# VHH binders against q9y6x5: the designs that were tried, part 150

Target 1, 379 residues: q9y6x5
Amino acid sequence: LPPKLLLVSFDGFRADYLKNYEFPHLQNFIKEGVLVEHVKNVFITKTFPNHYSIVTGLYEESHGIVANSMYDAVTKKHFSDSNDKDPFWWNEAVPIWVTNQLQENRSSAAAMWPGTDVPIHDTISSYFMNYNSSVSFEERLNNITMWLNNSNPPVTFATLYWEEPDASGHKYGPEDKENMSRVLKKIDDLIGDLVQRLKMLGLWENLNVIITSDHGMTQCSQDRLINLDSCIDHSYYTLIDLSPVAAILPKINRTEVYNKLKNCSPHMNVYLKEDIPNRFYYQHNDRIQPIILVADEGWTIVLNESSQKLGDHGYDNSLPSMHPFLAAHGPAFHKGYKHSTINIVDIYPMMCHILGLKPHPNNGTFGHTKCLLVDQWCI
Below, E stands for the ipSAE of ESMFold2; O stands for the ipSAE of OpenDDE; V2 stands for 0.75 times the mean of E and O plus 0.25 times the DockQ between their complexes.

## First folded at step 7 (VHH)

Design w57 (framework vhh_7uia_1)
Fold by ESMFold2-Fast, scan of step 7:
Structure w57 (fold): chain B 379 residues (1-379), chain A 123 residues (1-123)
Amino acid sequence: as target 1 above (379 residues)
Amino acid sequence: QLQLVETGGGLVKPGGSLRLSCVVSGFTFSSYAMAWVRQAPGKELEWVSSISGSGGSTYYEDSVKGRFTISTDNAKNTLYLQMSSLKPEDTAVYYCARAEYKYGSEWDAFDYWGQGTQVTVSS
């Protein structure tokens, strides 16, 4: 029987939550599987870019989803919602479900993972749900398990996306222990439900399951605002993205816009595109704007107004607060093994190996994940 | 420069209907997801509904599904919320908001808000 993999994402699950809260169901999952304590995500540390990096193994400059709001200078198209069905935005890479379906005639299934309801290179996930935030975790799980058990050609790759704890992280902030404890307890219960469902259906022993996330969360405050309107007049630029990474398209000379911004706040770095730090791998794409503003951790860029967000993400990917974790269980994985750190782009070549797929060229390093796998030599 | 101006609120009896409008200026309307968020007196903000920048995708809080409909008119730069079968629990100030991105509870990701319009459902 071909190997099967279920990839689950809980949006905004900061790695340090595992140290500060109790997760009895997740702990039982990890006890008989593997844990990677920190996953170093790609810059910018936002939902759409990092979800696409997980399934392509590429930096954002290479896969083309460079932010949650984008402008393409060549085509003059605007992107503001990843649920808009224009495949243009997604066609700079080949996600794993497309490769899975085109190699050896396999099926893929998806419950809400970003991009799975869009035809990419004329290929859409064999089974999918159109994005709808109001659909319960249980309904998403019911569909995924039905498709895993009742498909020809067989579903070998399945994805499941859930919006929490990101929504509550924004609303309450990650330092609100009372509210975050309640939210994280509910997530742990959903993990328990997932494991129990797979056991009852006879899938648990033969299915590889990865539980991960796209980014973390950091505490924000009304005391940590950067008012862009105090730096520069709206008539001098077009704003493509705002916070915590602002994407600036100048309407006047780029140097003049840069000079108005560069000393505006001690809590923001201002970069000309060619001066963006190489370690971000955030330069070589037409959707990256001529000037990028990067706020310091916990600072929010605003336009002459207050922000109601108590938590946010998008910040420097070297920050531990921006890092998710990865836990996995199944026949491909060791039992009771803990690993310190991998890069988020390393997940793609590992998943290709588990599924027996030839990966497209990517920025991941298979060697970084070898210690997680039973059929590989660990160094 | 950026403005969201809500109208259409008022007093209505239980079971009645209202249509809220939000006229937008100062940005490319079709490039942003838009939302309605409400706040009852002494309560926290509650996300109600959102629509994608293209207008192709709509989303609703469970308590309003089947009763409220969100829509846009890009030619008029206007966001609408058609409310039917109104209940006393729907009494709140309704805010039009520009969304930073779609995922999550949406109001937590909003970067610009209107002044609000009062909806009161009582006999």
Scores: ipSAE 0.006, ipTM 0.356, lowest interface PAE 9.7, mean pLDDT 88

Design w58 (framework vhh_7uia_1)
Fold by ESMFold2-Fast, scan of step 7:
Structure w58 (fold): chain B 379 residues (1-379), chain A 123 residues (1-123)
Amino acid sequence: as target 1 above (379 residues)
Amino acid sequence: QLQLVETGGGLVKPGGSLRLSCVVSGFTFSSYAMAWVRQAPGKELEWVSSISGSGGSTYYEDSVKGRFTISTDNAKNTLYLQMSSLKPEDTAVYYCATAEYKYGSEWEPFDYWGQGTQVTVSS
């Protein structure tokens, strides 16, 4: 029987939540598996970009999902204003569920992972759910476990996405211990439900399970706003994305727009596209705009208004507050092993190895994750 | 020229159901995410639900999850909100609006609004 893998994402699960709150179910999972304490995600530290990096092993400039709101200068398409299921946006990379279905005649299953309801390179997950935030974790899990039991062709790769703790992180901010404690306890209970369901169905012993996230969360405040309207008039540019990374498309003259922005606030950096720091790997794609504004941690870019967000993400990927974790359990993984840091792009080649798939060219390094795996020598 | 017209509001008892409709004209419906927002007497505007331009992705405010369902009929340029298990606190004027598509449960900015339709939940 081929190896099987379930990849689970809890959106916005900041790595240091593990140190500040109790997770008895997750700790039991880790005790007989592995923990990576910090996963260094890709810039920008947003949901769509990082979820697609996990399953492609590519930086955003390479896979083409460069933000949650995008404009493509060559084709003049808008992601946020057009069909989110347009394959155009997703076709610059090949995600693992596509590779899984094409290399070995295996099936893939998806409970709402970003991109899984899009026919990428004319291939969609064999089983999938349309995104609907009202669908419970229990219902998503029931579908995934039912599909994992399908044998013709076998489901060997499955994904499960849950929108918390991101939604509550935005609403309350990560420093709200009372509200975040309640939310994180609920997530830990869901992890307990996941393990119990897999055990009850006889799947637990032979299934590899990865629990991870796309980014963290940082505290925002009404005292930390950057009013873009005080810097520049709307007639000079089109706004493609606002905060905390603003994507500016000049209407008139790029140099004039840049000059109006570059000294506007001490709490944001203003970059011409060619001057974006190389360490971001955020430059070589037509969907990256001519001018990018990057707010300092905890600062929100606004248009002469207040922000309702008490927490946000999208900031510099070197910030520990932006980092998620990775925990894993199953026949491919060591038991009781703790690792400090991997890059989020390293997850893809590791998953390909577990599934016996040949990875597409990617930015990950298999050597970074080999100490997690029982069939590898860690030197 | 862009117009949004809401209908379907009315008086219902607690636990009842209503279906709101929003007919859109003056733009290509599938090019925009659509949203329902509400304003209760003396309260700020509250986002209720959004749907992507494709109709495949839906988002809900926590207090309405499991009770409300958003949907579209792109051929008819019509947005719907099916409301069930209505509570007195759902009493508000409901507006349909165009929105930028966002993933998850994030608040979405709103550009064009209709006149609104009154929903009153009372004995």
Scores: ipSAE 0.013, ipTM 0.493, lowest interface PAE 8.5, mean pLDDT 88

Design w59 (framework vhh_7uia_1)
Fold by ESMFold2-Fast, scan of step 7:
Structure w59 (fold): chain B 379 residues (1-379), chain A 123 residues (1-123)
Amino acid sequence: as target 1 above (379 residues)
Amino acid sequence: QLQLVETGGGLVKPGGSLRLSCVVSGFTFSSYAMAWVRQAPGKELEWVSSISGSGGSTYYEDSVKGRFTISTDNAKNTLYLQMSSLKPEDTAVYYCAAAEYKYSGEWEPYDYWGQGTQVTVSS
């Protein structure tokens, strides 16, 4: 039977939480598996872009999900958390579940990974749950394990997504040790439940499991606000995305809009699209707006109002606070191996190798993850 | 603009039944997950039950499974909680709550709240 892989995401799980809090269940998982201490994600360090980068191996400018809020000037379409199901937004890349279903006689299963409830290139995950934040982790896990055991063609690639610790990271901020300790302990217990369920169902020994995340979290404050309304009047532009990366669509004068913004705050960088740093790989897509504002770590861009967020992400991907981790266990992985850093785009070609799939052209480098794998020579 | 208004609370004896209603305006159910959350005197908020707009999936807190039923009437733009076999421990203010479909998980899962309706289970 073909190899099987379960990919699990805990949204907003900052890498250094592993050093500052106790995770007995995750530590037992890692003891018999591998840990990558930092995953360098793609810019911008937001949920939709990075989840799609994990499953395509592409930078945001290449896969087309360039933000959590997007606008297409030709079609006049808008993308957001509440308007994310139009295949138009997802069709610039081929995610791994589509490749899995098309290259081999195999099925995919999904419990709410971004994009899995959308037909992409006319292919939707064989088994999926429509996104609903009120559905418990237990119900998501029950469906995934049922599909892994009871499918023909066999489910060989499965995904499971959970909103924490991102929601609590935003509400309390990552420096609130009391509240974050409670949330992270609950996540560790969910990891324990996951492992126990897989063992009870006879899946554990033959299933490859990856636990990762899309980004980290940094502390914000009412003392670190950039009021965009103090810089420029709303009549000069359309706002496509606000914070901490603002996407500005000028109504008439791009140069005038840029000049009003460029000196407004010492705590944000203002870029014309062509001046966005090459290291971000965030230029070559029509969904990237003509002017991009990038706030400094911990600063929030607002429109003449206070922000209730005590934590946020979306910042420069060179910041360690923005980095998630990756842990993995299963027959493809070494036991007790620790690796320092990989790029988030490297996960895709590694997963294709484990599943025996031919990857689509991508920005990842298989060599970066080969030391994690038992069937590879570590250089 | 979103509005949530709860009704149907009251005093009931143990073993009795009540139906709570939440009339919603300013949005469509298919774009939101809906929930009932309660707060007993001197205690923190406790999630009770939730329902998806588009999927019709329901989930319940363990202590209310088999006794409570969450449902929607899309034509009336109303969320219901049918409560049966009520116990003194069910005494609380019951809030209707709505969350947008948010992959980002930013902030609480329930962004919009009603003013609450009091349920008292006592002899």
Scores: ipSAE 0.016, ipTM 0.348, lowest interface PAE 6.9, mean pLDDT 89

Design w6 (framework vhh_7uia_1)
Fold by ESMFold2-Fast, scan of step 7:
Structure w6 (fold): chain B 379 residues (1-379), chain A 123 residues (1-123)
Amino acid sequence: as target 1 above (379 residues)
Amino acid sequence: QLQLVETGGGLVKPGGSLRLSCVVSGFTFSSYAMAWVRQAPGKELEWVSSISGSGGSTYYEDSVKGRFTISTDNAKNTLYLQMSSLKPEDTAVYYCARAEYSYGGTWEPFDYWGQGTQVTVSS
């Protein structure tokens, strides 16, 4: 009987929300499981890149999903939204559901995790839901639990994605305690529903469950805008991605574009591709543009000064505001153990170990997560 | 030389319907997500709806969900917004825009705004 794993993501769940709000259901989950207080995500701290890093164990430059909006200079293709179905964008890595299906001849199931509705290396999740934001958490949970109990070959890896608290984080900002408390209470109730459903179906005691997120959220303001139109005319470049990391493709010589941008704002760093800090691991891919602009935390790059975002992410991955957490429960995990920090790329080799899969080459370090696992010595 | 041309606005009574159109030229429509955003007098820009470049996924602001429908005709490079059960609160200038999607967050206008089309809902 192979081990089973359910990986759950609540998009944009900033780690310090756990300390500032009450989560009775999540705290009960953690009491009988493990908590990693901070997960250091990959740069850029955006949804698509980090969700794909969780399931591949790779930095963005290696897995190829380098932003939510991308341009590939070799093929001249554009990627502009969450439902780009072209496998081209996803084929630079092998996500864990593909390995699970091919290596072990087992089934995978997916409720809307990024990439799971796309055939990657000619392999799509055995059971999946096409992305549709209108589908309730309850319907996603019903499908996942049905597939976990009623599949042949057995579903051993399942994913569940939920859009909150990211959507509300953008709308209200993380400092709006009244609105964020309502949203986070609803999420805690959904976690309670998840646990209750798994218990009722007899899955809870034998299923490994990971609850995590891709990034955090920081407060933005109309007083912290960088107007790119005041720096450079549109005739000089093509804009591939805007904020808070702008991807610039020059239409004229790169040095001229760089010189127009480099001193435009004290709240933005301008990098030629070869000068991007090594610590970002964001350089060696054709989808990374010749010039990138990186806004300081809480600053928004605009073409229109009327932008009203109250919360955003995508900033420097060293910022605690950009970090999610990881909580886990199940037969593979210790009970009542708390760990300070892991890298988001470390999740993949840990999941491979739990499932008995041979990991593809990756940027994670298994040693960073071994203290979470009952079959490992923590030294 | 990218152009977005919005049409279809006008005066309508509460409970009425309008269909907005946005004709796109100068780029491959199906390669980009598209959005409708609106601005009421004296208010900030508000995102209304978005559609993926493939046309397979649609997204709506909560106040318009069930009343508005976004769609595309890729052969005509045209984006539509079918509006029904219109309310006075829907009165705004409506703009067509290229969209960035944060995969669970709100859509943001990216680039290449049109001139807008005025929708007025009044008795």
Scores: ipSAE 0.000, ipTM 0.317, lowest interface PAE 13.5, mean pLDDT 87

Design w60 (framework vhh_7uia_1; at its last look DockQ between E and O 0.02; V2 from the best seeds 0.00; counts 0 for: pae E 23.9 > 2, unsure alone 64.1 < 65, SAP .713 > .668, placed apart)
Fold by ESMFold2-Fast, scan of step 7:
Structure w60 (fold): chain B 379 residues (1-379), chain A 123 residues (1-123)
Amino acid sequence: as target 1 above (379 residues)
Amino acid sequence: QLQLVETGGGLVKPGGSLRLSCVVSGFTFSSYAMAWVRQAPGKELEWVSSISGSGGSTYYEDSVKGRFTISTDNAKNTLYLQMSSLKPEDTAVYYCARAEYKYGSEWFPFDYWGQGTQVTVSS
């Protein structure tokens, strides 16, 4: 019978939360599985880009989901997270569920992972839920476990997405220990519920389960604002995305817009597209705008107004505050093994190996995850 | 005609043992995970143990690990729960259940249940 994998994401689960709060259920999961303490995500450190990188193994410039808000200069289309169902935005890569379904006698299931309710290369997840933030974790888990146990052809790849702790991280900030403690305890309880459900259904020892996240969270403040209106008039540009990475489409000469912005704040770097640092892998795509502004950690770019965000993400991917973790359990994984770091793009070729799929060309390195796997030699 | 019939319940002293049996008919037994679920007086339902359709994988609630053993005889379509080192807090009605999640919003993934058998651990 084919190997099975459930991929679970808790949005905005900063790696350092594991050391600062108690997670008895997650720690029991890790004790009999593996832990990667830090996952270095892709730039920009935003939800849609990083969730698509996990399932494609590609940098954002290669898979085409370069931000949560985008403009494509060639087709003149506009993207926001509210109109994500246009396949155009998702068709620059082949996510793992599509590859899984194209092999004989395999199905995929999805509870709200970004892209799974969209036909990509004319292929949509065999079972899926349309995105609706009001649907409980319990209902998502109920559908996933039903599909894992009752599908023909069998579901071999399943995904489950949950919005916390990201929503609370934005609202309270990661330094609010009282509120974050409550939120993180609830998440640990949901992990306990997940494990219990899989045991009740007889699935636990035969299913590979990965628990991970797309990014972390950093503390913001009203004392750390960059007012874009103080440097440049709205008539000179179209704003495609604002904070903490601003995407600027000039309405006048690009050099003139750049000159108005380059000295706007000591807490913001201003790049012409061709000058974006190579280490970001954020340059070679028509959806990356001619001028990109990158705020320093904890700084918020605004248009002559205050920000209500006490926490945010999207910052430089070298920042530990932007890093999630990865934990896994199942027949493919060692028991009680801890690893320091992998790149988020490495998850895709590892998952392909577990499922017996041939990966599409990708930016991940299978060697980085070998030590997690029982069928590999760690040298 | 689906039927799950539990037997083997009764009164036992603390530290004692009991073996519960559940005879199943009306479906392909080896195609489903089977479970034992209990309800103590004045408490909510508690999952106790599950076994895969092949009988190869077993799972237990933490409070019963090392004391209870779940097993199947697929040729006889029978599920067993061997209970040892019984405690007063194990007093409950024990239900045999088929594990197949096909309905929304309920947290227990069981679609068919037996009538239950009473286990009483006396003082």
Scores: ipSAE 0.034, ipTM 0.620, lowest interface PAE 7.7, mean pLDDT 90
Fold by OpenDDE, look of step 8:
Structure w60 (fold): chain B 379 residues (1-379), chain A 123 residues (1-123)
Amino acid sequence: as target 1 above (379 residues)
Amino acid sequence: QLQLVETGGGLVKPGGSLRLSCVVSGFTFSSYAMAWVRQAPGKELEWVSSISGSGGSTYYEDSVKGRFTISTDNAKNTLYLQMSSLKPEDTAVYYCARAEYKYGSEWFPFDYWGQGTQVTVSS
């Protein structure tokens, strides 16, 4: 039988939650599989960019999803979470579910993973759910497992997405132990449901399952605000994205805008596009605006309106608070093995290997994940 | 803080047996894959065997398959290498190591090592 892979994302699951809270179901999952304790994600550490990096193996500048909010100056198009269905934004890369479906006797399924309800390169997942935050995890799980079990051609790659603990992290802040404990317990219970469902259907032993996330969460405060209005008149620029990385489109001379912003706050770095640090891999795309502002960890960029978020993400991808984890189980993976770190782009070539797919050119390194795989030499 | 200590090495005749032990401290032993590696005089480091933390997966170099057995006792935080049918070419310093990668420009399959124990196979 061809190998099968289920990729699951719990949005905003900070890596160190595993150290600070109890996860009986997830720990059992890990005990019989593998854990990568920290995954270095891509900058910006936001939902759309990182989820697309997982399934393409590319940095943002290459796959073209450079933020949750984007603007293209040539076409005058906008991208946002409420306007993400135009293939124009996604077609700069080929996600793994498309590659999978182009193979003989294979199909892909998706439950609300970013980009899966959009025809990319004129190909859409054979099975998918339109994004709807009101749909329960159970319903998503039921559909995914049904497709994995009964489809023809068989579903060999599937994705499952869930919005927690991200939403709660924003609401409560990651340092709220009482509320986050409750939230994370629910997540663990959902993992229990997932495992139970797979066992009941006889899929558990033969299905490869990856549980991961796109980013972490840092604590914010009303005492750590950067008000742009105190530094520059709003009429001098268009805001494409706000916090913690602001994308600035100047309406006047770029240098003038830059000069007004460069000393706005000691807790914010201001970059001209050409001066963006190379380590971010966030420069070579027209969708990146002429000026970007990067707030320090825990600081929030605001205009006249104050942020109501107690937690946020999108900060420097070297920060541990921004890092997710990866756990995996199945015939492709070792049992009882922990790994310290990988890059998020490394997941793609690993998944391609598991599925027997030829990967598109990507930024991942297969060698980084060899120790996770039973068929590879870890030396 | 983290420490690996090998014991059990010595002089043995060809065809003989030895059991190496590696006691681990400073981390959760059962969570990490462990390995034995060896280095003979004038030769490069050679991988010998690996085992997952749970013991669910074991791997061996081709030259030692059927002769060496890797195992763990999680309760004792100890890694073992049972060596049988030893050959002169098995002569080396044997190290236990924790399998780990570090991301960035530097990646290492093993991040912690013991001091090593000498195994000499000679008539």
Scores: ipSAE 0.005, ipTM 0.223, lowest interface PAE 12.1, mean pLDDT 93
Fold by ESMFold2, look of step 8:
Structure w60 (fold): chain B 379 residues (1-379), chain A 123 residues (1-123)
Amino acid sequence: as target 1 above (379 residues)
Amino acid sequence: QLQLVETGGGLVKPGGSLRLSCVVSGFTFSSYAMAWVRQAPGKELEWVSSISGSGGSTYYEDSVKGRFTISTDNAKNTLYLQMSSLKPEDTAVYYCARAEYKYGSEWFPFDYWGQGTQVTVSS
């Protein structure tokens, strides 16, 4: 039987939620599989970039999805979470579902993973749902399991995306124990439903399942605002993205804009593009704007004096609060093994190995994930 | 007949230690996550700590990290909370609770509770 893989993301699932809340169903899943306690994601620590990094193995500068809001000066195109369907944005890389379904006797399926409803290099996932946040987890799961069980050629790679706990993390903040306990319990129930459904359909024994996330969440506060309007007039720049990494396109001399911003707040780093730290791997793409502003953890860049968000992400990827986890179960994985950390770009070459695919050039290191796999010698 | 019985509460001076126990009957202890939840006088319930059914994963509210340790003894069907460096603000009734493994419950993650044990931290 050809190997099959289901990749699941619960958006905004911070790694230390596993330490601070109970997950009976997820813990049962981990007990029979593997856990990576911390996944170091890519900068900026936003949803679209990190989901594309998982499935391409590439840093954001290399795959071209560099933020949730982008602007291309040559074509004058804008990208946002409500304007994300133009293949122009996605075509700088080849995601794993495209490579998979071009193999002999293979298909790919998707329930709302970012990019799966876009024809990337004129190729769209073989089975997919158009993105709609109102569609329940149960309906997404029903479609995925139907496709895994009933498709010709068979679905060998499937993705499933869910918006929580990210949505609630923004609304309440990760430190709201009462509300986050309720939200995380609901997510654990969904994981229980997932496992139960796979068992009932006879898929559990032969399907590899990865449960992971794109980033974490940090607490925000009305006491931690950076008011950009107090430092610089609107007429001097175009704002491409705001917080916590602002993307600034100068309308006047770039040095003048930089000088107005550099001392705006001690809680914000201001970078000319060429001065962005090398460890971010966030420089070599035209979609990265000439000036970026990087707020300190828990600080919010605003144009007014208030913010409705109580939690946010997008900060420096060295921050533990920005790191998700990874759990996996299936015939490719050890049972009861815990691993401390991997890089999020390492997931792609591991998935290619499991599926027997030749990976495209990427930034991942297969050696970092060898200890998770039964067919590899762990060194 | 499910029962959760807390013991080990009492009066203690600031900086002191207590060990709370919760003896469980009527269900397979290792199949459920367990928690400690507290209620100070006039305050709402506050989650303190949780432990997975396997005993491998522990979680703590920020104000108790480094001072409290949750653990289990599956042979005795007992949940523990070791409390050290106690502060006056730790004064509360402490409940043990079982996390729900059933689908379809709303607004409450815990389905069975003990009667509570009083912890008082006072000079």
Scores: ipSAE 0.000, ipTM 0.103, lowest interface PAE 23.9, mean pLDDT 88
ESMFold2 (binder alone), look of step 8: mean pLDDT 79; pTM 0.812

